# VHH binders against q75qn6r703to848, part 8

Target 1, 146 residues: q75qn6r703to848
Amino acid sequence: KPSMIQENLFIGGGLAARSIYTLQHLGITHVLCLCANEIGQSDTQYPDLFEYQNFSITDDEDSNIESIFQEALDFIKHGEETGGKILVHCFEGRSRSATVVLAYLMLQKKLTLLEAWSKLRKVHRRAQPNDGFARILINLDKKCHG

## First folded at step 21 (VHH)

Design m1
Fold by ESMFold2, last read:
Structure m1 (fold): chain B 146 residues (1-146), chain A 121 residues (1-121)
Amino acid sequence: as target 1 above (146 residues)
Amino acid sequence: EVQLLESGGGLVQPGGSLRLSCAASGFTFSSYWMYWVRQAPGKGPEWVSTISTGGGSTYYADSVKGRFTISRDNSKNTLYLQMNSLRAEDTAVYYCAKYGSSKRTSGYDYRGQGTLVTVSS
């Protein structure tokens, strides 16, 4: 159920993150969770199966999601450099996870926001950052590409 | 304060074996995935192997698969790498590592000082 953005990078919601056998079948080794306080980590996470990086970011227009971009990018790079595949997820797989994936594509893969958006929407039509997150991404695009 | 101390390196002939150890302290060892990384002279770091918290999952770089075995003993806070059928291209400094914030090289919280493995005739 997770959507493949590129060979080693996937996006989804809380239900996808709990579909353990599906994640194992896909070869997921690393899980970046943006909604840790919403999911009951003890009941939904399996640290012996996946390496987790957990954040508790609210899906509010005023949330400072940019503050975790570098740490999230570093975790994705870590998973890639150790031969793994990474799931980025939030609760609905719509706003927070999409925002972080777009930031990764822009900052690490050097895509413009338009290019990153096109790439993500092709495989994950649910993607819809909230208006505050969209403004953060637009500002980031200007800093990276003028 | 996190500390990682590698040992067990040395000079071996091709086809030989070595067992590396990594003594860990300053963190809850059983709560972290652990990694072996190596760096050959004049090259960048290369991931070698990964082991999950309880050892239920292990992963290997293609270059070492079938020859190296990662293991851990959580009661001793120790990580191991059994290296068999060693080849000249395995010559490197070997480091154990755990992941954390990107405050240090390669996104790992810590790497130890390393232990040198030299494979030569």
Scores: ipSAE 0.649, ipTM 0.836, lowest interface PAE 1.4, mean pLDDT 90
Fold by OpenDDE, look of step 21:
Structure m1 (fold): chain B 146 residues (1-146), chain A 121 residues (1-121)
Amino acid sequence: as target 1 above (146 residues)
Amino acid sequence: EVQLLESGGGLVQPGGSLRLSCAASGFTFSSYWMYWVRQAPGKGPEWVSTISTGGGSTYYADSVKGRFTISRDNSKNTLYLQMNSLRAEDTAVYYCAKYGSSKRTSGYDYRGQGTLVTVSS
């Protein structure tokens, strides 16, 4: 089951993202998929029901996940501006999705990494960016807040 | 080349109706959610309505709910906006828009030149 970060933003794993019932029950309209096609994106998505933005990112320490931050944030903002609810998901809902949500909270909501982390972990305890992603977020925090 | 061409705008009295059309080309129209947005003089762009790829899902801004109806004909690569019970505050340039992942402006990859809708007595 997806976790609610805020009224219009949810985080979860691949199984949750495949469940039409779950998505519709939560009122999800936009799905940000951060999978290296582990779950077969084209076969498990419902484009007539939800709008998707897909990124091919592996959960590796050397993955260049920061390169998609702007596009990911733009998609989230797009969902917000259209009155929708966004699900950010990866395969496990642990590392990739958490990293993008944290980046969103820091860049869009102007939170420190600590504040964003606290906010996320309150509702999504499985959140755990890999060490490489954590370093990226720490560097982002430094850029944003000095 | 992606092209979006809006039409159907004009001058109408309050309470009147208009039907906008958008002819799409240069991309697989049926694979994308489509949007109507509008911009009134002196104001920023405002989302109006969204429709899913097959038309199974439609969404509307609160300001137009119950009055506007979005639809599409994928066989004609055309997006529509039926506007009923028009109000002065609906006066704006209306744009057909497509969202994507590359070189987006104002939250959309592409939008047309727009069609002017003026609601005035």
Scores: ipSAE 0.774, ipTM 0.887, lowest interface PAE 0.6, mean pLDDT 93
Fold by OpenDDE, look of step 22:
Structure m1 (fold): chain B 146 residues (1-146), chain A 121 residues (1-121)
Amino acid sequence: as target 1 above (146 residues)
Amino acid sequence: EVQLLESGGGLVQPGGSLRLSCAASGFTFSSYWMYWVRQAPGKGPEWVSTISTGGGSTYYADSVKGRFTISRDNSKNTLYLQMNSLRAEDTAVYYCAKYGSSKRTSGYDYRGQGTLVTVSS
């Protein structure tokens, strides 16, 4: 089941993202998919029910996930501006999705990494960016807050 | 090249009706959610309505719920907005828009030139 970070923002894994019932029950309208050749492919999506933005990012320490931060945030903002609810998901809802959510909280909500981490972990205990993504977030924190 | 061409705007009295159309070209229309947005004089853009790829899902801003109806004909690459019970506050330029993966402006990748709707007695 997806975790609610904010009223219009949820985080979860691939199984939840494929459940029409779950998505509709939560009122999800927009789905940000961070799966590369995994269960987040178009064959498992329902574009007539939800609007999707797909990113091909592997859960690897060397993955350049920061390259999609702006585009991912734009999609989230798009969902917000249209009165929708956004689900950010990856395969397990642990690393890639968490990283993007943290980036969103830091860049859009102006939280420190520590504040964002605390907020996310409070509702989504399985959140755990890989070491490479963690380094990216730490660097982002330095850029945002000195 | 992506093109969105709105039409159907005009002057109408309060309580009147208009039907807007948007002709889309340059992309696979049926693969995208489509949007109507509007901008009143001196105000920022306002989301009006959204429709899913096949029309199975529709959403509306609270200000237009019950009065406006969004629809689409994928065979004609055309988006529609039926506007009933029009009010003075509905006066605006109405834009057809889509979201994509490119640079987003005003919440959308592309929008047309718009069609002016004026509601006045």
Scores: ipSAE 0.837, ipTM 0.910, lowest interface PAE 0.6, mean pLDDT 93
Fold by ESMFold2, last read:
Structure m1 (fold): chain B 146 residues (1-146), chain A 121 residues (1-121)
Amino acid sequence: as target 1 above (146 residues)
Amino acid sequence: EVQLLESGGGLVQPGGSLRLSCAASGFTFSSYWMYWVRQAPGKGPEWVSTISTGGGSTYYADSVKGRFTISRDNSKNTLYLQMNSLRAEDTAVYYCAKYGSSKRTSGYDYRGQGTLVTVSS
């Protein structure tokens, strides 16, 4: 059950990433996984159907998720530029994937954190970055907008 | 080291055909999605076509749909682009590409020199 953030961008959890028929129906071509090698989650499962970018980021308050923002956003841009649609997912679809989507909206779409949050929560009510990730996003907002 | 070598370009009249080849080495070719990108004189790069690892999925820019066919032969580490019904606006240097193996990749990595296609009377 992926949630559509915008025409080319979707968010979900591990169940969404495994729902292959649904992903194909939506036209998903690229899968960005933030939970590679977690228990019960396999990365790069269908390489002939989707192009994958995988990261192993834990959902802990002290995880340095900001370290992968540039590579993650580059992959989303790659999918957009090649006519594709991108699923951003983590295990629960709650914290890591939401954090990356919010960073994308702030850095690439130039939204404030409040604007990005409002946009995401409208379509994906389970979005809830952990407190450490929230602090990272607040600091990012200050860097971008004062 | 990743290497991509394009060939098969040339001068053709409108309505003509060409087949481009891309010889790949230095990586497991069958494990990567492959791309054709072109750059016309004085313009930025334009995505042309995409093929998945086994060729089960192919995608085309609207400007070339129905005229171009992407294919691959994984036993020969070779990517192809069959170009039919060529038009003057198809004139460009054509490059094959894969998406990065670098931590800092923002698009296509490991480009070859390209092969020039000129469509003119």
Scores: ipSAE 0.648, ipTM 0.822, lowest interface PAE 1.3, mean pLDDT 88
Fold by OpenDDE, last read:
Structure m1 (fold): chain B 146 residues (1-146), chain A 121 residues (1-121)
Amino acid sequence: as target 1 above (146 residues)
Amino acid sequence: EVQLLESGGGLVQPGGSLRLSCAASGFTFSSYWMYWVRQAPGKGPEWVSTISTGGGSTYYADSVKGRFTISRDNSKNTLYLQMNSLRAEDTAVYYCAKYGSSKRTSGYDYRGQGTLVTVSS
């Protein structure tokens, strides 16, 4: 169910994030959870099996998702540096998770938004940041690439 | 205040063994994955091992796999690293580390002062 963006980076929704079998089958060790009182929060997590970083972000156009980019990316980097595999998920795996993955690809992998978008959509067709998040990413692209 | 205090380092001959300990305080130890990292002279920090909150999951760098064993005793707030079949290349300062909600330093939120492990004939 999760989509593989890189060897150590996956994106998915809440249902996938709750599936121990899925996570273990993929070798996931770190889970970045972008939810707000939805499935995939602490009550549905397995901290002895996976390391979690939880952010309370709503999938709204006015949500300040850029405020968590650095922390989110740090967590991903942490997973990478410890030989882990990271799942980035939100409720549907469409907007919040996609936005953070795109931010990761842009900021960490130095991709343009277009390149990042192409890379993500190639493997995760349901990716679709809401309009507010899209504007944030566009601004990020401008900041990074002019 | 979060504190991590490593101990158990020392001089050992190749093929020898050491057991490192890390005493944790200032946070709910059992709620966090814990890590061992090391830094050899002239090299950057290197991840060594990871252990989950309850110890059910453990991970190791390829360089130490099969030789090192990470464990923890949550009742004592202590992290351990059993190091067997030590090699010269294992010589390093070993740090206990935590990842949490604080601003990261050197890849981790917190780490101790470290304990020196020297493997030499």
Scores: ipSAE 0.889, ipTM 0.937, lowest interface PAE 0.5, mean pLDDT 94
Fold by ESMFold2, look of step 21:
Structure m1 (fold): chain B 146 residues (1-146), chain A 121 residues (1-121)
Amino acid sequence: as target 1 above (146 residues)
Amino acid sequence: EVQLLESGGGLVQPGGSLRLSCAASGFTFSSYWMYWVRQAPGKGPEWVSTISTGGGSTYYADSVKGRFTISRDNSKNTLYLQMNSLRAEDTAVYYCAKYGSSKRTSGYDYRGQGTLVTVSS
């Protein structure tokens, strides 16, 4: 269920995040959750199996998802540097998780927004940042690449 | 305030053993994954080992696998590293860490002085 973006990075929704045996089989060690306020953490998260970073970002056009980009990217880098694999997820695996993955590809892998979008949609067809998040990503692209 | 205090380093011959300890305070130790990281003189930090909250999962860098054992005692807020079959290449300052924002680029929370391990004939 998780879509593999690159060797150590995966994207999904709440169903992927709850597929514990699949995550263990894939070697997932770190889970970045963008929808902590939408899940019952005590019965859906397993802190002895995965290291979590949890954010409560709503999927609203006026949500300031950019405010958590640095922390999210730091967590992804942390997982990579400790030999691990990271799942980035939100509730539906559509908007918030896609937005953070696109920001990662742009900021860390130096892709343009168009390049990042093409790469993500190739493996994860449901990716669809909401219009507010898309504006944030367009602005980020301008900051990074003119 | 997060505080991590490493101890147990020293001078040891190749093939010898040491046991490092890390006393933790200022956070709920049992809720965090813990890490050992080392830094040789003039080099950047190198991840050594990881342990999950209850110790159900442990991970090791290839360079130490089979020789080092990470463990924890949550009742004492203490992290351990048993180091066997030591080699000259293991010479470094060893730090314990938890994930969090820090002045370091890796995001590790290096709050103590570290403990020096020197492996030499």
Scores: ipSAE 0.601, ipTM 0.813, lowest interface PAE 1.5, mean pLDDT 89
Fold by OpenDDE, fold request of step 24:
Formats: C-alpha cells, structure tokens, sequence
Structure m1 (fold): chain B 146 residues (1-146), chain A 121 residues (1-121)
C-alpha cells in the first residue's frame, strides 16, 4: 500500500504500482517509476489509465541518482500543475523512491534534510536510502541550506 | 521533429461554441497523453484539459468543467477541444501540448504556436 506524503504525492513499491485498483482508489494519475528492468516497468504499466515517467536507476551506492533529480521533480510538478496525484515508486519503496521524495521535499518544498526525513518517516517507515544515496542527500542539504 | 499545429480559433459571442484542432507529427501520437493549455492577455499559462493515450481518461480545469470536451483521433494524429457556453474569460491563445522525456519548456516538452480564441459581444 502506498503512503501519502502530501495530498497529491504518494510513495510505494512495485506491487502497489501494478495494482490498478490501488492506483484508482487513491486517485493516482501520474506514476514516477524508479526501477532498472524490474517488476513495475513498461510491461506492467497501463498508459491509458496513468501517465508514466520511467527512469532506469539501480539501488547501488554508486548509482548517479542525482542526475535524474531535475527530470523527476519536473514530472512531479507536471502532475501537480495538471491537477493530478503522483505515485513515486521503486521496487521495494525503500531506497530509490525515498531518495527522490526527499530530494523533492528539499528542493521544491525547501525543507532541510532533517525535516524532510522526519516528514517521510512519519508515514513511510520503510524509507531507507542506501549509504551512497544518503551521501548525495547530505551534499544536497549543504548546497541548499549551507 | 516534433510538431504541433493548432487551428479553429476565432471570434465568438458569449454563449457560443468553437471547436479547436491540433495536428501532431514527428512522434508516436498514440503513445502520449495530450494537453490543452491557454494563455490570456497579461496572464500566465493555464492548464485546461488532459486526455490519456487512448482517450479512456480525461481531466479538466474547474473553470471549464461541463463546458469543454477534449477528444482525440489517433488514426489522424489529431487532438480536439470542443468549447461550449463560451465566456469572456475564456479569451486566450490556446495551445496543444505534449509531455515527454525531454526537459520541459514553459511547463511542457512541446507546444504549438497556438490559436487565438476571442469571446466578445
């Protein structure tokens, strides 16, 4: 089951992303998929029901996930500007999706990493960026807030 | 090269109707959600309507709900906007737009030159 971060922003794993019932029940219109040839990509997507943005990114410490932050955030903003609700998902809903949601909260909502982390963990306890992604977020925090 | 070409705009009286068309080329039209947006004089762009790849899902801004209808013909690579019960506040340049994998400009990856709709008595 996806967790609600904000009224129009949800986070979850691949199983939730493949459930038409779950997505429609929540009113999801846009799906941001952060998977690398895993369940939940194009073969299990419903493009006439939801708009998708797919990124091929692995859950490794050396993955360059910061390179997709701008495009990912642009897609979320696109969903917001068109009155939609966005699901951000990866395979387990733990590391990649959490990292992008944290980046969104920091860059778009102007939260510190600590504030963003608190907000996310309050509703999505399984959130846990890998150590490499954590370092990227820490550096982002320094860049944004000094 | 992606190309979107809007047509059908013109001058209409309040309460009148108008049908806009958008001819798409340079991409697989049926693989993309499509959008109508508008920009009134002195105002920023405003989202109007959305349609999914096959037309199974449609969405509208509150300001046009019940009056506008978005549709598409994938066999003709054409997007439509039926506008009924037009109001003065609907006066704007109307754009068809696409969101894709490239970086957005003006809120969307691509949009046409627009077609002017003027609602005036």
Amino acid sequence: as target 1 above (146 residues)
Amino acid sequence: EVQLLESGGGLVQPGGSLRLSCAASGFTFSSYWMYWVRQAPGKGPEWVSTISTGGGSTYYADSVKGRFTISRDNSKNTLYLQMNSLRAEDTAVYYCAKYGSSKRTSGYDYRGQGTLVTVSS
Scores: ipSAE 0.887, ipTM 0.936, lowest interface PAE 0.5, mean pLDDT 94

Design m1
Fold by ESMFold2, fold request of step 24:
Structure m1 (fold): chain B 146 residues (1-146), chain A 121 residues (1-121)
Amino acid sequence: as target 1 above (146 residues)
Amino acid sequence: EVQLLESGGGLVQPGGSLRLSCAASGFTFSSYWMYWVRQAPGKGPEWVSTISTGGGSTYYADSVKGRFTISRDNSKNTLYLQMNSLRAEDTAVYYCAKYGSSKRTSGYDYRGQGTLVTVSS
């Protein structure tokens, strides 16, 4: 079941992304998938129901997830500006999706990492970026706040 | 290269109708959601309508619901916007657009040059 972070923004794992009728009931129109190489896109994605942005980011400490932050944020903004709701998901809904959502909250909503973390964990207890992603977020926090 | 060519704009009286067309080339049209976006003089862009790849889903801004109809013909690579009951506030340059991973622009990948719709008595 996707967790609602704010009006129009949701986080989940592969199970949430496959729950098509739930996504339609919630009014999801856009799906940001961080685990495209880990799923069978042709049998788990429905391009006529949702607009997808797909990335293949591994959940490894040395993966450069920061390289896709701006493109991911642009997609979230696109969904919001076209009256839609966005699901951000990875396979487990723990590390990659949490990292991207935290980056979004920090870069677009101007939250500190601590504020973003508190907001996310309140609605999505599963959130746990891996240690490499956590270091990326700490560095991002320093770049945004000095 | 992605190309989007809007047409069908013009001067129309309030309450009138226009049909806009967008000819698409340089990409697999049937694989993309398509959008109409408008920009009134002195204002930022405003989303108007969305249509999914096969047309199974359509969405409209509240300001145009019930008056505008988006459609597509994938065999002709053409996107349409039927605009009825036009009002002065519909005056804008109308663009068709797509989103994707082309990495050309932020927000929408491409817009055409647009077609001007002027609603005035």
Scores: ipSAE 0.672, ipTM 0.841, lowest interface PAE 1.2, mean pLDDT 90
Fold by ESMFold2, last read:
Structure m1 (fold): chain B 146 residues (1-146), chain A 121 residues (1-121)
Amino acid sequence: as target 1 above (146 residues)
Amino acid sequence: EVQLLESGGGLVQPGGSLRLSCAASGFTFSSYWMYWVRQAPGKGPEWVSTISTGGGSTYYADSVKGRFTISRDNSKNTLYLQMNSLRAEDTAVYYCAKYGSSKRTSGYDYRGQGTLVTVSS
């Protein structure tokens, strides 16, 4: 049920993140959690199975999700460079995780927002950043290409 | 402060073996995944091996799989790399590393000063 963005990168919600056997079968080694305050870390995380990076970002239009882009991108690169596969997830797999994946595609893979959006929507039709996150991504696109 | 000190490198003939050690301090060693990376002369860093917090999961680059074994002793805060069947291509400075906190080197927060492994006839 996680959606594969590219060979080593997956997106999902909290249900995907708790599907431990599915994640192991897919070869997931690294989990980037954007909703740590919503899922209870010690009860639902398995640090001997996966390496985690946790953030507590709310899905509100005024949340400063851009503040964590660099750390999130660094974690994804870390997983890729150590032969691993990364799950990026939030609670619903719709807004926060989509926003971070789009930022990764734009900043690290040098795609325009339109290219990143097309790539993500092709495999993950649920993707829908909230309006505030969308504005952040539009501004990022201008900075990268303007 | 995080400190990692690699040791055990040296000169060895092809087919030989070495055991690298990494002494860790300044953090809760048992709470972190640990990594070996290497850097050959004139090349960028290359990931070698990974071990999870308790050692339940280990991973290896294809180039070393079957020849190298990563291990850890959490009671001694020490990471190990047993290197067997060494080849000339394994010549590099070897670093142990962890991920966490904001400083970065080639996708890792921390690594030690390294230990040189030279494989030559």
Scores: ipSAE 0.669, ipTM 0.834, lowest interface PAE 1.2, mean pLDDT 89

